# VHH binders against Interferon-induced very large GTPase 1 (GVINP1), part 1

Every score and structure here is a prediction.

Target 1, 242 residues: Interferon-induced very large GTPase 1 (GVINP1), of Homo sapiens (Human) (q7z2y8r1479to1720)
Amino acid sequence: DKRLFVLSILGLQSSGKSTVLNALFGLQFTVSAGKCTQGAYMQLLKVEETFTEELGFDFVLAVDTEGLRAPEHSNKSKDRDNELVTFVIGLANLTLINIFGENPSEMQDILQIVVQAFLRMKQVKIFPSCLFVHQNVGEATATDQTMDGRRRLEQKLDEMAAIAAEQEQCLDVTCFSDVIRFDVNTHVYYFAHLWDGNPPMAPPNPRYSHNVQQLKSRILMTATQESRGNIMKISDVKSRVQ
Structure headers, positions and changes below count from the first letter of each chain, unless a header shows other numbers; antibody chains aren't numbered by Kabat.
F, E and O stand for the ipSAE by ESMFold2-Fast, ESMFold2 and OpenDDE, each averaged over both directions (binder to target, target to binder). V2 = 0.75 x the mean of E and O + 0.25 x the DockQ between their complexes.
[cut] marks letters that were taken out.
Atom coordinates printed by the task and the answers are left out, and those that the model quotes come from them; centres of patches stay.

## First folded at step 8 (VHH; from c5 with T100Y Y107S)

Design f4
Fold by ESMFold2, look of step 9:
Structure f4 (fold): chain B 242 residues (1-242), chain A 123 residues (1-123)
Amino acid sequence: as target 1 above (242 residues)
Amino acid sequence: QVQLVESGGGVVQPGRSLRLSCAASGFTFSTYAMGWYRQAPGKQRELVASISWSGGSTNYADSVKGRFTISRDNSKNTMYLQMNSLKPEDTAVYYCAAGYLWLTGSSYDMDYWGQGTQVTVSS
């Protein structure tokens, strides 16, 4: 009866999701991901035995996606993305929302789908966590733009929560913090490019490494917090996938 | 920038004690596992002791069990190695290291290393 912490990552196709997974869990482990359903792949990672009692879980299930398509496609493509996002968020204890660059149109549509999925989880009293990962931001603008970026993201999420609440007729939801626990200052992480130039010829970007360590630390704290009061057994994952 | 700074090394007679300290900065110390490694002349670097992020779990090399004690103080961002009953075979450069060690895999490396401090046990 093994305990499982489920971590997933969502983002647009070609948005560098695999780079984040490789940075978090090493370059070599992602190659052998198994396919669970159309568009979602899973890899099981075993926790070192000396840490299982301290952490409160025995395995990490890493869930990767093929990436979401831009909303320029038909309603069939949007319906498929809705199903994938709902599945991934419903399965995970923690979901990373990967944003690459500053494309507001693509961000808005993906955030709408994500907010609706979290609202559905609230309706069935499942309370997953999320962190936002914003890749490929310039170092020179980090301080001022991260403050502006956090403010804009918070405002957009609140707007989308209100829209989703009206569409789903959820009268008790007026902002994103009504949908899930969220603090824009602690739940949004920014990453520079992984390499200064093209790998393998470029050295690692030292600021990318530091930001990866900060994200690892938040993931560990979240996983430990979940294991103290809300962690799944492997048998429970089969039921939840339904 | 991340820094790990060892102190407390020196020359000491056999049977005596030393206490090593590792002061950490530039990262969230309380979320990292820590370790002491040593490298004697002509030998490869070896793990001496490790301690989990909370201090709740420790491991020791067989050659130092019962003589050395690893500890940490997360309020001071400092790790310690108390070395008792020192022997000439303990002569080495001792390194402080920090990393994530909670997943199994094909490659685990410490993320950060100190510059090392010399410990010499001789008459």
Scores: ipSAE 0.012, ipTM 0.336, lowest interface PAE 8.7, mean pLDDT 71
Fold by OpenDDE, look of step 9:
Structure f4 (fold): chain B 242 residues (1-242), chain A 123 residues (1-123)
Amino acid sequence: as target 1 above (242 residues)
Amino acid sequence: QVQLVESGGGVVQPGRSLRLSCAASGFTFSTYAMGWYRQAPGKQRELVASISWSGGSTNYADSVKGRFTISRDNSKNTMYLQMNSLKPEDTAVYYCAAGYLWLTGSSYDMDYWGQGTQVTVSS
């Protein structure tokens, strides 16, 4: 019975989820404009045997998910999205929440669903980790914008947490950090554009690569931490999926 | 830009020792497994030694086991290969490589490679 670290990614349709996963692990999830990932795609990555003892797991299960709020599923989209998000978060040791752009409405939608799901997990005593990946953040003075961005995100998360708490009758939740361990300074990563300019003629943006490296580091840290307390076995994953 | 720069290669007589160094830059060194590979003329590239991100785990090819020691200093972003009791069969270009911590070298290629350093063992 092999040990698994499960990494999942969530985000709106066409937000670049698969691209992030591909960049992280050299994977080949389908990145196509206009084609929605249906459901969840999983790839099993084998850990080097020499390192399994230090890491505490034998495999990484990378889970790519269907984009949320997909137009193709407009009539049943909310319920389906909620189910999908709950499933994916429940399955994962670590979930990457991918946000593309600065559209407040879109951000609110995804955050609401995600926060609700985490709250549900808390209620059943599941405490997964999460990291936010905010893509397409303008090149402006990276530090100030980042700080302001972080503040805004935190405020939105807190707002969503309060709403979710009311809906779920959780009196002990007033902010997002009450739902899950979260530090806006260490759990949010801002990504530059993948391309330096407009594709297809634009070269890759070196900053994107740097951002990926930063995220990789955090993922590894999280994985190491998670493996000490809550490592899943393949058999456990099967049980959770059912 | 990611860079791996090997140093310490040269020409030595059998039974002598060399110490190779690999200086890494452009990525988070402490989150990558590192390894030494070598390629002799007319032969395929082969793993010599690998080391985990922390240095707590090492792996060696059978041909070098007991003679070579891989180590790393994360504070210096440097990996080392101490080569003792060198043999003519050890003659090759030695390459430094880096791979993401939890990925297998057998299933996935190393992410980054150095340009290599020549090691020649001859009488």
Scores: ipSAE 0.471, ipTM 0.763, lowest interface PAE 1.2, mean pLDDT 87

## First folded at step 11 (VHH; from h1 with S106D)

Design h6
Fold by OpenDDE, look of step 12:
Structure h6 (fold): chain B 242 residues (1-242), chain A 121 residues (1-121)
Amino acid sequence: as target 1 above (242 residues)
Amino acid sequence: QVQLVESGGGVVQPGRSLRLSCAASGFTFSTYAMGWYRQAPGKQRELVARISWSGGSTNYADSVKGRFTISRDNSKNTMYLQMNSLKPEDTAVYYCAAGYLWLTGDYFDYWGQGTQVTVSS
């Protein structure tokens, strides 16, 4: 009975979530613009034998999801998205929340649905981990922008937590850190553009690779921590999905 | 620009030795794990040996244990593969790879062009 670490990714349609997974695992999730992944796509990856003892699991289940707020599902999009996000977060040990760009409206949409889902998990005593990946953040002064960006994100998350708490009648929740273990300084990763310039002639951006490595390190850290208490066996996962 | 350049390949008789070198440039060599892969005709690429950034940890494929030795010199930005007691089964293109630690077997980010090693009587 092998041990399984489940990593999932959520984000709006065309936010580059599949690209992140591909970069992390060398996989070929569908990244085509305009094509909506339907539901959740899962790939089982074998952990390197030399790492299984240290990590405490034998396989990684990578879960790619359809983009949230997809136009194709406009009429039932909210309920469908809520169900999908709840399912994916509930299944995963670690969920990557992918945010693309600086559009406040889009950011709010993803944060609201994600925070609500985490609160629901808390209510049923499920305590998954999450990391935020913020892509396509402008090259402005890296340090100031990142600090201000983090502050804004934290504030928005807290606002969404308060709203969710009211909706779910959770009196003990006042901020996002009450919903889930979260530190804006260590749980948010800013990614450079994948390309240095405009495709198709633009070369790959080396900074993107560096960002991926940073994220990998954090994922490993999180996975190691999770394996000490919440690692599932493949048999457990089968029973949970059925 | 990241570059990995392999050297030292060639044709040798069984039982002989070769030493491969990989010269790295364009990145901070001392912070990367390094490895050798090989691909024989009609076969999949396979890991031969891996070495940590410091050189303190090494791993080998079972088929080469006791015969091959991976090493690195961070001051020269160079990785080595000492291949002893070569067998015909060792015939392949050998690739140098660089990457950070990751949980899957293929965690290398950079690859060389490869060097041919042929073991034949």
Scores: ipSAE 0.069, ipTM 0.479, lowest interface PAE 1.6, mean pLDDT 86
Fold by ESMFold2, look of step 12:
Structure h6 (fold): chain B 242 residues (1-242), chain A 121 residues (1-121)
Amino acid sequence: as target 1 above (242 residues)
Amino acid sequence: QVQLVESGGGVVQPGRSLRLSCAASGFTFSTYAMGWYRQAPGKQRELVARISWSGGSTNYADSVKGRFTISRDNSKNTMYLQMNSLKPEDTAVYYCAAGYLWLTGDYFDYWGQGTQVTVSS
């Protein structure tokens, strides 16, 4: 009978996902954890009771995945990653796709899996939201660098959507925004490096803190929109997982 | 870069009113729940009032219900505490606080430095 907003984070192994989760919820969150399936972990965060009716949910379920892999000759690892991503995206109201650095090959691998999973959700009329978090890019405070990065990501997502649409015979899909509601200018967040220099002597980077605040703002806005449209009860989430 | 700055404290006689303000900068004010806390000498810090990010929901300590009103103006990035019918027991340092999603517990991301309120004849 409790209402639940499900937030998940996906990313490659060693991509800094746990750092983002810690920065989002810091020392301010109360957490219970449990493994909801192989490769996925959940943490339950309780909303203050006096605000739950305005907010539209009683708990936030944070779903953290073990890092995705891309081994060269193991189709078992790729199939496991596809199953995990599909499960997590199908469970969540909002999925954060965490990308570390600027390696195009690793970016392609995760984007291909994620786009395919969102296309599958569209086919079964499940409408999750997504945000992209691109960590540890140079000084992503320069407008030209951010604009170029957004254009490259949009192009890559559109390419992956076209490929997935051919594979799934979805004639109405030509770009990524046909797969899910997406605007590269508002759904992509670029994070500076966490430290100014090398730990342990380096201070925290103030730009990273600002990036976290912008992401927090978008998460709350998305959660409020979902509570007006399709927030689930805990029992409904259990059914959806099965 | 984040700042919460309280103002409006002072010395007043019992039965009078004060209005505290908390000016916020360095974060997206409209996405944070806000609160006022107070700490009297020798006492633990205690909740006075909380307000949701939109201002639509409020919560008050029993000791101040009916006398204090919390409000916010998101266009000015400012939270207020209107304190009416002040009593000597309201004497404390008052702190502004901001928290994301307002999870259970008394933990906030950001705190101000406090403003003194003294109620005496």
Scores: ipSAE 0.279, ipTM 0.631, lowest interface PAE 3.1, mean pLDDT 76

## First folded at step 13 (VHH; from i3 with L101I Y107H)

Design j3
Fold by OpenDDE, look of step 14:
Structure j3 (fold): chain B 242 residues (1-242), chain A 121 residues (1-121)
Amino acid sequence: as target 1 above (242 residues)
Amino acid sequence: QVQLVESGGGVVQPGRSLRLSCAASGFTFSIYAMGWYRQAPGKQRELVARISWSGGSTNYADSVKGRFTISRDNSKNTMYLQMNSLKPEDTAVYYCAAGYIWLTGDHFDYWGQGTQVTVSS
């Protein structure tokens, strides 16, 4: 019975989720403009045997998900998104929340679903971790702009937490940090554009590579921390999915 | 730009020692597992030693176990291979490699250019 660290990614359609996973692990998730991943796609990565004892797990399960839909979609679509997000978050030790661009409405929709899911997990005493990846951040984003971005994100998350708390009748939740362990300064990563210019002639953006390294570092840190308390066996994962 | 630069290779007599170094730059060194590979003439490249990102775990090929020691200094972005009791069969080009810890097998993100080690009487 092998031990699994489960990493998942959520985000809107065409937000670059698969690209992030591919960059992180050298994986071959399908990256195609306009094509929607249906459901969840999983890849099992074997951890080098030399390091399994140190890490505390034997495999990484990387979970790519279909893109979440914009609010303009039917109620049925919304329900499906909610179910998917809840399932994926419930399954994962760590979930990457991928945000593309600065569209407030789209961001709100995804954050609401995500926060609701985390609150539900808390209610059943499941405490997964999450990291936010905010993509397509311009080069001109001075440290000040990123700080403002973080503040805005935190405020939005707190608002969503309050709404979710009301819906779930959770009186002890007033902010997002009450729902899950979260620090906007350490749990949010801003990614530059993948390309320096317009493809196909544009070279890869070195900044993107640097951003990937930062995220890798945080993932490793999170994985090592999780291994001390919440690592699941394959049999446990099976039970949770059922 | 990512770089792995090996040094410390040379020509030595059997029974002598060498210390190889791999200086890394252009990436977050402390999150990568590191390894030494070698390729002798007419042979396939083979793993010599591997070390975890923290240095807490090491693995060696059976042929070098007890003679070679892999180590790293994350503050200096440098990995080392202490080679003792060298044998003629240790003659090869030695390569430094870096890979993220989630990956297994021969998948590495970065490779050095290699350094020649020759053991001869």
Scores: ipSAE 0.624, ipTM 0.814, lowest interface PAE 0.9, mean pLDDT 89
Fold by ESMFold2, look of step 14:
Order: structure tokens, then C-alpha cells, then sequence
Structure j3 (fold): chain B 242 residues (1-242), chain A 121 residues (1-121)
């Protein structure tokens, strides 16, 4: 029975999600690869056999979602986004939360959905990892990884966790770190603009490439740490959502 | 910019040794698997050896097992190929390659320009 590391990415429509996947893995989900589920595209990547013993798994399942929709749409769209997010977070060992810009207040409803999904996973004793990736931030923010931006995100996540805890009647949850293992200094990444200027005249931004290397390093570390714990077998993928 | 620069190639007699080096820059070397490939005139490029990001796992083509040793020094961003007991069949251009660890197959993300190794009496 082969071991599986599941990596997913979530984000709003037009948040630069597919660009991140392409930069990290050379994957392009705009062209379907393999069978797709409604709202999610999956690609199974075989790990080079030479490395599987050292790495601790044999396959990577990359999960890309259709972009989440803005909250001003109908209740049916919000219910569908909630179901999709819960499914994807329940499936994944590591979830990348892709955010456009550096102001998390503008993402209130999406953060609420994500935090509620993680809280539901805690209630069924599933503890996935997450990383926050902020796209198209200022050059200083991308290089300095400022304390102010991290503090604001942490405060917002704590607010959403408290709200979700009251809604779900979870008395032991007061902040986001009670929901999942999270450190705002190591689990939040800021990416510079992809281009130096406006396309088509702009060259690629070399700072974006550097940010990708930093994220790749963290993903490798997280994956190897997950493989030292209980990593999922392929046969167990369905039951993890439950 | 990403660079992989091979060195240490040359002309040697059969039975002798060479040591190839691949100096890497422009990416985080310690999270990439590395490999040596070679291509003789009129032949397809083939894997010679690969090594994991940490150096803890290696694999060799059957034709070079016991004669070649791949290694890396992450503090110097350099990969090596020690080539002992060289044969005329080892004559080829040798290429350094780097790939992120999840990816499979003979493809890597980055390639060097190659260094010529010629084994001739």
C-alpha cells in the first residue's frame, strides 16, 4: 500500500493561485490532467523511487480548486464554497491559502469559511497543516516579512476562530492556534509582484522567484515532518474527509 | 539567474579517473535533487547517477555501478561525480541537472551546458 502526501491550494477567483502552482511544481491545471471532481482538479505525482524511503511517501496528490467566489453572490454559491473548502481541507495534509494583497480584512468571509473548516477538522481529530501565501504585496513587505502585516493577519484569524467557536459551541477554542498548529512567523509567506511593472512590457520579477524558493523549502520541511507522523495511505483518503 | 556550471572534463586514457564538479547558483541548492546525465554522439541522453537533496539517497545506471560515485556538498552548493576505471564507452558530454524532489522521471528543472569527457588510447 502506497503512501500519499496531499497538497491543496485554496483562494478566491483571480488571486494568482494557478501561477503559484506553476512556479512551485510546473503544474498547469488549466488543462485537465486526469479525472476531475466537481470544483476541484487533482493530479497524482509519482515520487522518484530513489527518494521515497528518505522522503516518507510515494506519491503527491496535488489538489487545485476552482477559485472561491465573492460573498455577494447567492446563498447557494456560499454553501457550495463551504462544502468545497471543507472537502479540500479534510483531504489535504498541507493546504496553501492563497490571498491577493496584504490586507486580510478584505477577505473576511473567505477567512471565516476556512477557519470554520479547520475547526470542523479539529472536532473529528484531523489536524492538517496550513500556510498562508499573500500575492502581489509591496517589495519591502515581500523581503522584510513585516511584523505588522503578520500581526494583523493573526488578529483576524483569532477573531474568526472565536466567532466560529461560539457558532459551533466549542468552549476550548479562543484563538486560531487552538484550532490548528500555527505560527504567524513561519506559516505566512509574502510574494512580490510576478512582473516588474505592467505586462506586456514588464520583465519577470526576480524577487518572486526568491519567494518561491522560500516556500518550496517550507513545503519540503512540512512534508518530511508529516511523513514522520501518521501519513495517509491511498486507501484512507476517502475516510479522512469524514 | 539559475546557473549550473560543470567542470573537470577532459581527455584521459582507459582505466584512469576523472572528477566532475557542478557548481550551482540562483536557487536553494539544498532542496533540489541532483543528477548527472551523459550523451554520446548519435545516442540519446541517459541518466548516469542521481542524488537526493540531502545526499542520503543515490541511484546509478547499471553501466557505471561500482566505478562512479555521486556526492554533494550543500555548504558549497556543489555536486560531484568521481569517475574511476574509465572506459571508451564513457566518452560523452556530461550534464549536471537539478530538480525539485517531488518530480519523477528523467526530467529536471535546470540543466548545465555540459563538459566533454573523452576516454581514448
Amino acid sequence: as target 1 above (242 residues)
Amino acid sequence: QVQLVESGGGVVQPGRSLRLSCAASGFTFSIYAMGWYRQAPGKQRELVARISWSGGSTNYADSVKGRFTISRDNSKNTMYLQMNSLKPEDTAVYYCAAGYIWLTGDHFDYWGQGTQVTVSS
Scores: ipSAE 0.565, ipTM 0.810, lowest interface PAE 1.4, mean pLDDT 78

